# Designs tried in a protein design chat: VHH binders against Protein HEAT-INDUCED TAS1 TARGET 1 (HTT1). Part 9

Target 1, 277 residues: Protein HEAT-INDUCED TAS1 TARGET 1 (HTT1), of Arabidopsis thaliana (Mouse-ear cress) (q8lfw5)
Amino acid sequence: MESLLECFAITDGKCHPDCLKANNEQEDYDACQSAALVAVSLISSARVIFKIDSKYTEYSPQYLVDNVGKEEVEGEMDQPSCQYTVGNLLSYLVENVWTKKEVRQREMDQQRREFTVKDCFEFAFKKGLPRNGHWAHVGCIFPVPPFACQIPRVPMKGEVIEAANVSEALKLGMQQPAAARLHLFSPEFDLVGEGIYDGPSGNETRYVGLRDVLMVEAEKIKGETVFTVQICYKKKTSFVKVSTRSMILPLNGDDESQVTEPACLLVDFCIPRFSIN
Below, E stands for the ipSAE of ESMFold2; O stands for the ipSAE of OpenDDE; V2 stands for 0.75 times the mean of E and O plus 0.25 times the DockQ between their complexes.

## First folded at step 1 (VHH)

Design f10 (framework vhh_7qbe_3; at its last look DockQ between E and O 0.07; V2 from the best seeds 0.00; counts 0 for: pae E 9.5 > 2, unsure alone 64.0 < 65, placed apart)
Fold by ESMFold2-Fast, scan of step 1:
Structure f10 (fold): chain B 277 residues (1-277), chain A 121 residues (1-121)
Amino acid sequence: as target 1 above (277 residues)
Amino acid sequence: QLQLVESGGGLVQAGGSLRLSCTASGRTYSMGWFRQGPGKEREFVASISSYGGSTYYADSVKGRFTISRDNAKNTLYLQMNSLKSEDTAVYYCAAEITIFGVPSQNEYDYWGKGTRVTVSS
């Protein structure tokens, strides 16, 4: 039935498979895979919350990874596969499946693309999404999915709604979880435990980077708005309380002589707002 | 419309234990337990956030009571240990239906009809 835990793409408290690339000491992080995973989790949650889907439905994050942010029109990329029938499938396989050059090219293209959760939502509303089983199965056995243009996509009607600040973000989350990105500092984030993550606390703090999160709850602690976020980090899915206090963030790689404006640890708030009947 | 149904109340000896349950007919967010003893006003007992990451307790029950939830079953629990005669009350379940609901000690959207707990002497 419909419960908030069931609405998230978490089956047993473990990270989604793509998050398992990271480990507890050394993180191998892929921003595009992270964005795609957060996007499909929020789309699935919104669709069941607004009764568009009768149950939590898993949509394909791999479809987003493979298609978002590419210059080529999707129909043009799929076009050769659409020309093959069952009778000439062997011809398709010879031309597409066993080419190391194409596998390497696909890997290089994935490394070059940069896209956000917002880009994923916009793509889904423009093109629709296949269910996870449809794209995952085909993509696992072929470098170029056969009959890709014929794989059914679920149409998505809606728009992306953004929030510029914490007050607007609270309004977004009234009936559904929202996306955001979190500025992550080590060792402070690893040491939060049951407390509130409040960013860098010392001059020897290391900036890890931005991580996509789901904002699932808000509360006021001593007059301050605190968000609870769900994050997949170092092979672990956890819920962390995050301060919304504005602060100067010492981002490694920035010009150390420049004064950075006070910023929130959480940025880039958005939701997929579905059109409902 | 959301319905909340409490169960698990009964008669128990002082020092004993009892577990209350509250089953919701649909999706809930922040939830809490309140109680009203004979001749007393309704008072806060405990609350829990949407995903169980935050729990809050009245000082009178800290260390003795534990609030928990199973969202897959739409069920809220209150484990009551080391019960005292002053814990005798009707216990009410309360719930919010907004995702960013802050756990409250007074304001909730929906309330159950209560389950009675009587602690002997």
Scores: ipSAE 0.014, ipTM 0.331, lowest interface PAE 6.9, mean pLDDT 73
Fold by ESMFold2, look of step 2:
Structure f10 (fold): chain B 277 residues (1-277), chain A 121 residues (1-121)
Amino acid sequence: as target 1 above (277 residues)
Amino acid sequence: QLQLVESGGGLVQAGGSLRLSCTASGRTYSMGWFRQGPGKEREFVASISSYGGSTYYADSVKGRFTISRDNAKNTLYLQMNSLKSEDTAVYYCAAEITIFGVPSQNEYDYWGKGTRVTVSS
């Protein structure tokens, strides 16, 4: 059994060329993948920091992408094709990995349900997570194997802790790494370089949307608190300094019947808090 | 306390190659290489994220040096190709132990003792 799981880990490290091509052709941003990647990073970090894991252990973001927001199917786990066996694994590999196969669009559409980092934490606390490589669909292929519910998961117990504002978020960051979402504006974000991202600045600004980020540092620059965040944008991962200044953001509209309050570019701060075992 | 041990330094001819290693005694997130030449201040060379997907290089080494890591062994590497006499320096391994550190833009809290690289002409 351990050998079979190790086989998945080996395949997971070597992505099939058709999966690489499909990924390169996909949209620049996938909210579900973003949330899952941030969530797993924070879970792995917190579990080592609080000595729940004895060493840094990577958990599967793909399991979150595949399962968050889905209801369990009663009785499906008991079918022969749903057993986690060498035969079922090999059948899956032949059908979906070792031959060039058309990606089944309907299965991909099901896997793209929208969810947040908070949703990922709540799911992980309810269902646990498999280790990375144990749930990668044998590499980067999309179809969920029928034996998916029998793949081993590490149980997790805890709760989500949120912060309402920057000062609370600083306290979260003193205890463990934290997640947030960043309001992106074009072209301002594309032009920030090594400076401080300060949001919209002109008539040609366009709201891109919210992006999940990892808060990696807080510092004072010219008397102002800024956060450094790790963000993936246009398939490039980078570190950006972000202003904590309150401002009126042109997000969803400027309808006079809709009053807007000053807001920060960074919102939705949260961490996973694990129960001690 | 976290220990970082560099190895792989030595004397090498210009145009040659050398591979540095740095082994950490405990959990690390971002890691990097810095160097200090004779009479110069310590300067950034390269850094790599915890997941190994994000790498950053000083302009002076871009295209010639490659940073990588083996998380199972908690070991950082620097492959140095096409070495020049100006690359002569003591090379230091550096690490952070929390994601809240910025791997490419700030001083690291943990440092090795360094390994000397001398490039002859």
Scores: ipSAE 0.011, ipTM 0.178, lowest interface PAE 9.5, mean pLDDT 73
Fold by OpenDDE, look of step 2:
Structure f10 (fold): chain B 277 residues (1-277), chain A 121 residues (1-121)
Amino acid sequence: as target 1 above (277 residues)
Amino acid sequence: QLQLVESGGGLVQAGGSLRLSCTASGRTYSMGWFRQGPGKEREFVASISSYGGSTYYADSVKGRFTISRDNAKNTLYLQMNSLKSEDTAVYYCAAEITIFGVPSQNEYDYWGKGTRVTVSS
């Protein structure tokens, strides 16, 4: 069954033409896709660090995108549709591949609940993760077949550890890679290049939003602590140096009465902590 | 508490070379070298990122000094070439152990006791 499912998996750079088209039309990964990408990367890295895996393993971010935030249906494994049969496969192809091409993107968008990297970790610990080769590439627009429950998953035991502040995050990051969210401002982020991203700098600044990032390195530049983060933005993966001194004030609407505390550019730190036993 | 121990300092003639080492008692993130000359304030010399991917130098030492690290040995190095009298100072190793901490006043978290470098004219 595993070998059979592998035959339908999107392998290295090859994807269904409809998925490719959809991916090309999308300018950027959405928040869920970004979170999932960061999550699987951190999980893989952590597993290597803790010698659970001998090498980096590509786990499926699309699996997380497809399943995180969905209500667990009791008895899913007992449903006839969960069985991998030629009949079920044909039905799936007829209903979802051959006849419903135009409605696929809208349907998927409606079903997607927003989730975070933390949610991804929690889900992974509960359900495990399939390898990327067993569960389509990130950005796939095809509905998940009912028999997808048969796809093998690597079990994972652990818990999510959150950092309340930058200091705690640093301690956690010492042992393994950590996730964070980065406040993005344009055009400052686009123009930073090899410099240090320090947030908004002028009247032309536009707030883009929060993006999930992988914290990969810390350094001191002329005495200032700077974090290097890996980010996927506009479908481009890059490394960006981020200032820890820069603070932003969340503008909660026109109500001057709500004193918001200054926040760092990086927020919401968490790691997947694997159980040793 | 992280301990940093510098070594390799000494007397050298102008134009000569020295290699400084700093051994940390544990894993560190960013590391750097600072120096304090006679009657001068402590000044930045060089820094290196957690995995050695990025290095930064003061203008006064650029092209002459090379900072490197061996993470397996928890050791920081400073290769100093073409030494000048102006390089005479106590050299301090500094380390950061936190990645996400807001640095207080641009200081590293831990400092060594220093090693003296004297360049004779």
Scores: ipSAE 0.015, ipTM 0.255, lowest interface PAE 8.1, mean pLDDT 82
ESMFold2 (binder alone), look of step 2: mean pLDDT 82; pTM 0.840

## First folded at step 2 (VHH; from c06 with S58Y; framework vhh_vobarilizumab_d1)

Design c06y (at its last look DockQ between E and O 0.01; V2 from the best seeds 0.00; counts 0 for: pae E 16.5 > 2, placed apart)
Fold by OpenDDE, look of step 2:
Structure c06y (fold): chain B 277 residues (1-277), chain A 118 residues (1-118)
Amino acid sequence: as target 1 above (277 residues)
Amino acid sequence: EVQLVESGGGLVQPGGSLRLSCAASGFTFSDYRMAWYRQAPGKGRELVAGIYTGGSTYYADSVKGRFTISRDNAKNTLYLQMNSLRPEDTAVYYCAKVRYSSGWYDYWGQGTLVTVSS
């Protein structure tokens, strides 16, 4: 049985050991990391479906984390800083790897613009994606070196297709792997086990936030469409059945990701549609 | 080992009907989304119909209203009822199982040839 974790597998890419350490020390992936992981999985799968690739390819989620949401500076590739030289590498290592280990994650987090799976798809279509082995693992705390622009990227041609509702999502998901975002409530999500996650159940519930998920399966249970999704939460990848009938209400909080109107637990369905050569 | 064996293909006249079957083994059939694909000569493989574990179905626009995908979990068998067949339906039809690790279909059978010709 192929490891169900393949979709979210942190590949043994070529990255600094400290990146791996940082990743391992992280309690949970943030929203961006989750989005990136889902995105590269879906992209890889879609490319196989469309016969662009002959096999599943591990693309770099870290690349997305590092680049999505950044303002495109025209001509950046032509800048001297983008040149890969031993000098540039050494400077980068001295400035970013050897001297500033602890302070960097916070700084990076502050500068990181939040993005979704959709954003990842759009970015990938525009810039391409490097293989995971050519870019650091998810959770890397090191800033992107200026010469990173020289890292080979696989060009991608396609568009994002969005589903407006569960019905449309079912159709899209049948054709290829689809993404969604799941509203997480604790402890309900933690306690769901093999049951159906149906959101908050009481006043003691805590809203955790939105997490990007891979839509795996759909079934009707007692007349309700139930999605099975793959999710990475608290460094654990799991499959969870999610109710599409359950509606959630707005919760008070400072998180912009919180729902302001009644909504399904699963939202923002989308797929990467590749052009067929 | 996962095995999918298609059957039921053959020669049929336009407007005719065929019923394809796919015998599945090596996995818990009821737990997996299944699909029918087809590949016409000189063309790529295309999704024809899919069926979720719960019975929800998808059809390509080209076959909507004419084809019906169904499953018998007790028999570990996937079916494709094809009605009002057209020459453009001529293809090798393949049964596919979803891979949950990636969400795409795989484990293709050898296929069964459907030829629609007068």
Scores: ipSAE 0.087, ipTM 0.537, lowest interface PAE 2.4, mean pLDDT 82
Fold by ESMFold2, look of step 2:
Structure c06y (fold): chain B 277 residues (1-277), chain A 118 residues (1-118)
Amino acid sequence: as target 1 above (277 residues)
Amino acid sequence: EVQLVESGGGLVQPGGSLRLSCAASGFTFSDYRMAWYRQAPGKGRELVAGIYTGGSTYYADSVKGRFTISRDNAKNTLYLQMNSLRPEDTAVYYCAKVRYSSGWYDYWGQGTLVTVSS
């Protein structure tokens, strides 16, 4: 089985030309890739921090992208093509990776499913995750092989812990990084530099949307709790301090401000909590 | 456990050359795609060049023909030969173990500064 798994790892440099092109053109935000990448990062971190893994282990975000939100079809795993054999692997590689073929539609369908970091955790707790080298592609246009269910997955058992407010979110982050989503406004976010991101500040603000972030630090600054988040935005990974004050957010981004309930810039706090069995 | 240490940066005149090195440890170097990225002050990090495990290479259009990426798997070292340097090549250069195609959560070193000025 290890020899077959090494075949996937070796093909990392032998991808189909369309996959190489997609990799080099990966410049835009993809919400499903973002959720999967954050989830894998937090799972890897938590498993090392709580000594479930003896060293940092990379798990596959592409497995999450490919499978979260999909319904299982009864009997599908019993098909002859679902066996994880050298023959089936080679057939898959020839038909889908090494020949010119239109595989974009399957990948696009998988990428259009909407799922969150929480959904990724729940899926991982139910199905486990393969190591990254065994299921190696993020943003690749390859269809999922029929024998994918036979690729070894590390079993994971636990639960998603959520927080409803900043005080509870602080508790989530005491021993491990936490996931959240950040409301982004332009130009304010682009201009924050080393300061504290306070959200919209004028009538020329534009709502960009929500972005998944990793909450990595909390501190008090002038009596206010401030979180430091890791975020990838416009292809740049950075650490940004974020205000936790409640405020009215103009979320629809038109020329008129919208009245809405007070909200924080950071929402949807969660962590994976692993169990001992 | 992954560590990447860049070296070889410095001040150079336009048209000059530099060779960057990246010493890698904490993983099986020969099994991974490696890349160089750069970040100019106030700008985002951009791809410069990458090299697959089999030796195939790719380059940003802005550096094609001037820069050459290479690797020495016996020494666990990644190189970037930079020729015909221009002021716009001024940046901090980062060695990366490519984890995902998007650059999210790649392992990077602390970087080495290259300044091209007259």
Scores: ipSAE 0.000, ipTM 0.147, lowest interface PAE 16.5, mean pLDDT 73
ESMFold2 (binder alone), look of step 2: mean pLDDT 84; pTM 0.854

## First folded at step 4 (VHH)

Design g01 (from c06 with Y52W; framework vhh_vobarilizumab_d1)
Fold by ESMFold2-Fast, scan of step 4:
Structure g01 (fold): chain B 277 residues (1-277), chain A 118 residues (1-118)
Amino acid sequence: as target 1 above (277 residues)
Amino acid sequence: EVQLVESGGGLVQPGGSLRLSCAASGFTFSDYRMAWYRQAPGKGRELVAGIWTGGSTSYADSVKGRFTISRDNAKNTLYLQMNSLRPEDTAVYYCAKVRYSSGWYDYWGQGTLVTVSS
């Protein structure tokens, strides 16, 4: 029962604590942190749903932030850097602790490539994922935490299942919570309230960008599928009804930008499907 | 106590039709997504059809266009209309409820057997 309640709490009405730390305001939005937090929530949920974990287990989103999107080399070690061990802890302290932490963290953040929730799932299935307590404290300051190569990872077996359209997305959401990304336009998104978010109106519309969301419900209104999604935006969790009608989206940041082909406001539907055997 | 009771299974010829029913009790039926799963001999349980609280439906590719899922919230009953049945549809069919936000299928009924053969 507590595992069910923990799983429910993450998708029902509250942002993950680390989502609030990301601020999720337009200027402070970190796509990698957002993707990692959503991915860990869905991995933890799926592992309980399929009885792989006996209870809801927190895996490290920071491990994903620190390791996904980095260039891989054949024959590399399974773990991130083994540069620092018990024998060379002093070298780690000199290079990373007594040398300004803020400067190091800023340099590391600038080197990260953007990644998606799908990338996080693929990484977790390939490399495994440590529990939150084993990485959260050290990884947030340093790209090469001491004893990184010795941090225990939980192996994960499975595959990423994607949906290309609304019909397939409904199928994904029936089995477990599903991820998607939502095209945000201002001020339309801010003004939705209890209504249906239907994208840009054309009146002083600005494209904000994509935001990671969880699909939690679907209904039909006059034959159209409307998804309810959970989103953390401007430091708050909200549930928003989103139209699935195809439309031309001005994705280049203004109304005069070159329009793309008709698209759905919700894209990139996926789930982590764990192997039971 | 949550109870899901499936009925309506039986033996049918290929190309025939059956309507399955699932009577739900012990919870607020209208608050939950509902689904039909099936399990053929020697195979795991697979999702056949699902229906969201707002009435949107989803189907496995193997049954799309042949099966229709529906619900009657006043009667606390879930239905599966199965048309153009094939031998590969032979399985025990199970009713399941799903939590609103978690996607958990937290209860299975006893199942109802559907056999499609000559």
Scores: ipSAE 0.012, ipTM 0.469, lowest interface PAE 8.5, mean pLDDT 74

Design g03 (from c06 with T53S; framework vhh_vobarilizumab_d1)
Fold by ESMFold2-Fast, scan of step 4:
Structure g03 (fold): chain B 277 residues (1-277), chain A 118 residues (1-118)
Amino acid sequence: as target 1 above (277 residues)
Amino acid sequence: EVQLVESGGGLVQPGGSLRLSCAASGFTFSDYRMAWYRQAPGKGRELVAGIYSGGSTSYADSVKGRFTISRDNAKNTLYLQMNSLRPEDTAVYYCAKVRYSSGWYDYWGQGTLVTVSS
């Protein structure tokens, strides 16, 4: 695993970079933050694996959190001329720093739609991404300061490739780590340790929801494919083995009266496929 | 240094079988994904089959059900069993050490030619 991990810079700090921690409520899950962090990790990994970047390069997850799903990004950020002036900065300070602090935060929260890792990849291929050092804290200030349009973005050329099943996911993950979403059940996931996470056990089980993961390895255990995924959950980064066995997933509170078809614990497999010169 | 040496290629008639071998040295074979690629005349190189360190396998759609990839960690050897061969399988077959690292290209083998013709 260690040789595989040298392509990643996913640590506890990367799961919750400083500017994203500012809008992360205590132990609450933020789907946009999670998707952005997984997306930049996979973009950085793919770019170094295929020698597009000469070394592991950190891109800004905050840029994705601030810009994915917002109509205004295409008009304002893609303009050929940036209108940054001292007057525009002063207007920004008067309207947003000195007089509008409470309204500003509410406006930011109301404009953000939930997005997926796939949405992040599509956005990066359309708009590029700044390096983390260039957009670490800018987006934590809303509305975005007028100098934001001057921050350089690295152009990214490629497409998102998806897999609908385990066999296709194994193909996606062969040359690069892949994204997926994992159905979490409590307390089963909390108790998995070094074992295989096999979903709900029929005890006092609660559906927690979907969580973004990186698929980093696969093995056959007693004829069954088991994926090793990296997950950031409750502020802890860990590797977990996940069963690909089809099973009934109680996704509603009244599952005793519900009939659902068998499904996989891992869904929504995809990778960023970069164009190589 | 890492070395990969392919063998087992040759001329075979359509519908025939061949077993390719790849002898690996210079690294801990059992810790790494391994793969077979091929390059047909006038075409680009494509992934044919891959095997994860833990034994899970993947195949290109064009070879599913006909080819089987396997590994022998005790012998540091990768295999590709090729059944029901077709003229379009004619290519140079390459063994590759696969991992999520920038040194990927440096670990390709020299290749072994497979010709499927009557």
Scores: ipSAE 0.448, ipTM 0.773, lowest interface PAE 2.8, mean pLDDT 76

Design g04 (from c06 with G55D; framework vhh_vobarilizumab_d1)
Fold by ESMFold2-Fast, scan of step 4:
Structure g04 (fold): chain B 277 residues (1-277), chain A 118 residues (1-118)
Amino acid sequence: as target 1 above (277 residues)
Amino acid sequence: EVQLVESGGGLVQPGGSLRLSCAASGFTFSDYRMAWYRQAPGKGRELVAGIYTGDSTSYADSVKGRFTISRDNAKNTLYLQMNSLRPEDTAVYYCAKVRYSSGWYDYWGQGTLVTVSS
């Protein structure tokens, strides 16, 4: 018998390695890395669930971080790497090693470049994805991996399906785990434990931001629909039950529009729907 | 070993009601999401209604407000209450157990035929 945890793309109790930068156990959050990690987890899950892959296959989140939202320059991604052979690899390394300043600038540019899980799915369906071992964080050292033009990409055929409300989200999540984004408030989220996270509750509430989550289960508790989501927060992966009740969210304290309009804690539901041949 | 046996289909007039049952055996029924699919003549198979392990439900737009899915974990039985039936609801109805690890809906019977006509 398989447990619920064995049915989904579950991380190893750790956030993506690039999220682990803070020495003092505080959150070091990167939105693009988060979106890419959730996207590849859901793609891997969908592909094994619908038997497109014979086993759970890890695809490269770094490929998405390096490429989503970039303008395509004809020949530039492939041509430089293709010019080098094993005999002249030193020439490639000399020409393409980034300084520490250039690495930091690239990281800052990537953090400012906003993309969502949906953007990642659309990019994967357009370009395919390499397996994790074929494109693994090399962009942090070099602007383009050696022999990038020769790195195989697995074709991805399908479309992104979105849901605008809880009822549609229940339909999306029935056959595969779904992506969503969670409005996160402190200390309420930190105190939820085994309870139901229901958003801001008091004067000392601080809005943390949106976090990408995987919706893995739904249940009816005291007449209310409650989603169970997997979230990576403060360097740990956990499961949290989230209320679907609409409420007024103080997203910025001073944002008049957002404090007066009811909103759901979970938004932006979507799935990668693969074409089955 | 794992079996799903559908029953309760039949001929009914437009506007009538039917209750379908699915008897499950060979697995821990309460651990699985369950669903009803249907296949109309000349059409593909479509998801009609689903029920999560914690009793949250989902419905196809074509049946919302008319059909109700429910389960009885003590009896290992899934139900579909169909009200205000229309000729377009004519189909073979299939019971399915759902788990992400299975990658697909499993069913172990021939389904049950529902015919809506005068």
Scores: ipSAE 0.442, ipTM 0.766, lowest interface PAE 2.5, mean pLDDT 76

Design g06 (from c06 with F29V D31S Y32N; framework vhh_vobarilizumab_d1)
Fold by ESMFold2-Fast, scan of step 4:
Structure g06 (fold): chain B 277 residues (1-277), chain A 118 residues (1-118)
Amino acid sequence: as target 1 above (277 residues)
Amino acid sequence: EVQLVESGGGLVQPGGSLRLSCAASGFTVSSNRMAWYRQAPGKGRELVAGIYTGGSTSYADSVKGRFTISRDNAKNTLYLQMNSLRPEDTAVYYCAKVRYSSGWYDYWGQGTLVTVSS
């Protein structure tokens, strides 16, 4: 476990923003921020694992939040603003007063977009990513980044590989950590402790939703495959063992879920597969 | 020092079987992810089989159902049982200790050549 912890650098404050700032529960959960953070963690891990980067390099999750899901049909015109350079930032500050209305509008625009970890990987392979130190605060400080086109992006060469079942997921996760999404039920998830999370028990169970996780290990327990996933939930990063047993999940309430085909608690496995030189 | 020594390669006819061995020293096989890679002439190195620390296994689609990875903790040795061998399995096979923090392997040995021909 300790070697995996070092690899992901989670103890260095590489946790979700929703874990860092969220007081509790769903209110502060942002699916796009969650997806972007998982994506950059996996990209950074893959790039050092396959010796593309000489050391663990932090890439910008904020760049993904700011740019994934925006229409690209407009070609080069769709790029971040090139009107202001680093040398004329003062001009931008004079002309563009940051207001509460503009901040709220930007937040509303973000909440209307939906994207997944897979979308983030595809975007990174298509457009590249800036290092975290070059973009971390640009989108947070200003409603429109004044010199975004001047910030260098690291080109990314590769493809997204997906898995539809446990056998394929084991293959994906062998050489690098893999992304997945976890169906989360309360209070079962809150009470799992060091045990195996088996999903809903039926006694006062509530569906919380899907959460992005990193699959970091797998073991065979009593004949079944059990994945260990890293999850950030309610301001806490933890490692949880998850059952791969198929079951009927009450996702949309009693009547709708009763006729659903059995499903796994973990879905949507994928990795960023980099081209190796 | 970490050292891996592969053995068991050779010439075999299509449909035949071979068992490769990888003797490890300087670390414990049962406490690490282990893998078998191969490199055919004119191709890059590819992962063919892996075993997680907890014992779960994974295989490349091209070898699934034909190859079996296993380990012997007492002998500190990793194995690859290869059945129903095909000409396209011809390659140098490498044993590797898989480490995330230092890249996709910690060390590999000289490899062992497997030739499948009639």
Scores: ipSAE 0.427, ipTM 0.757, lowest interface PAE 2.8, mean pLDDT 75

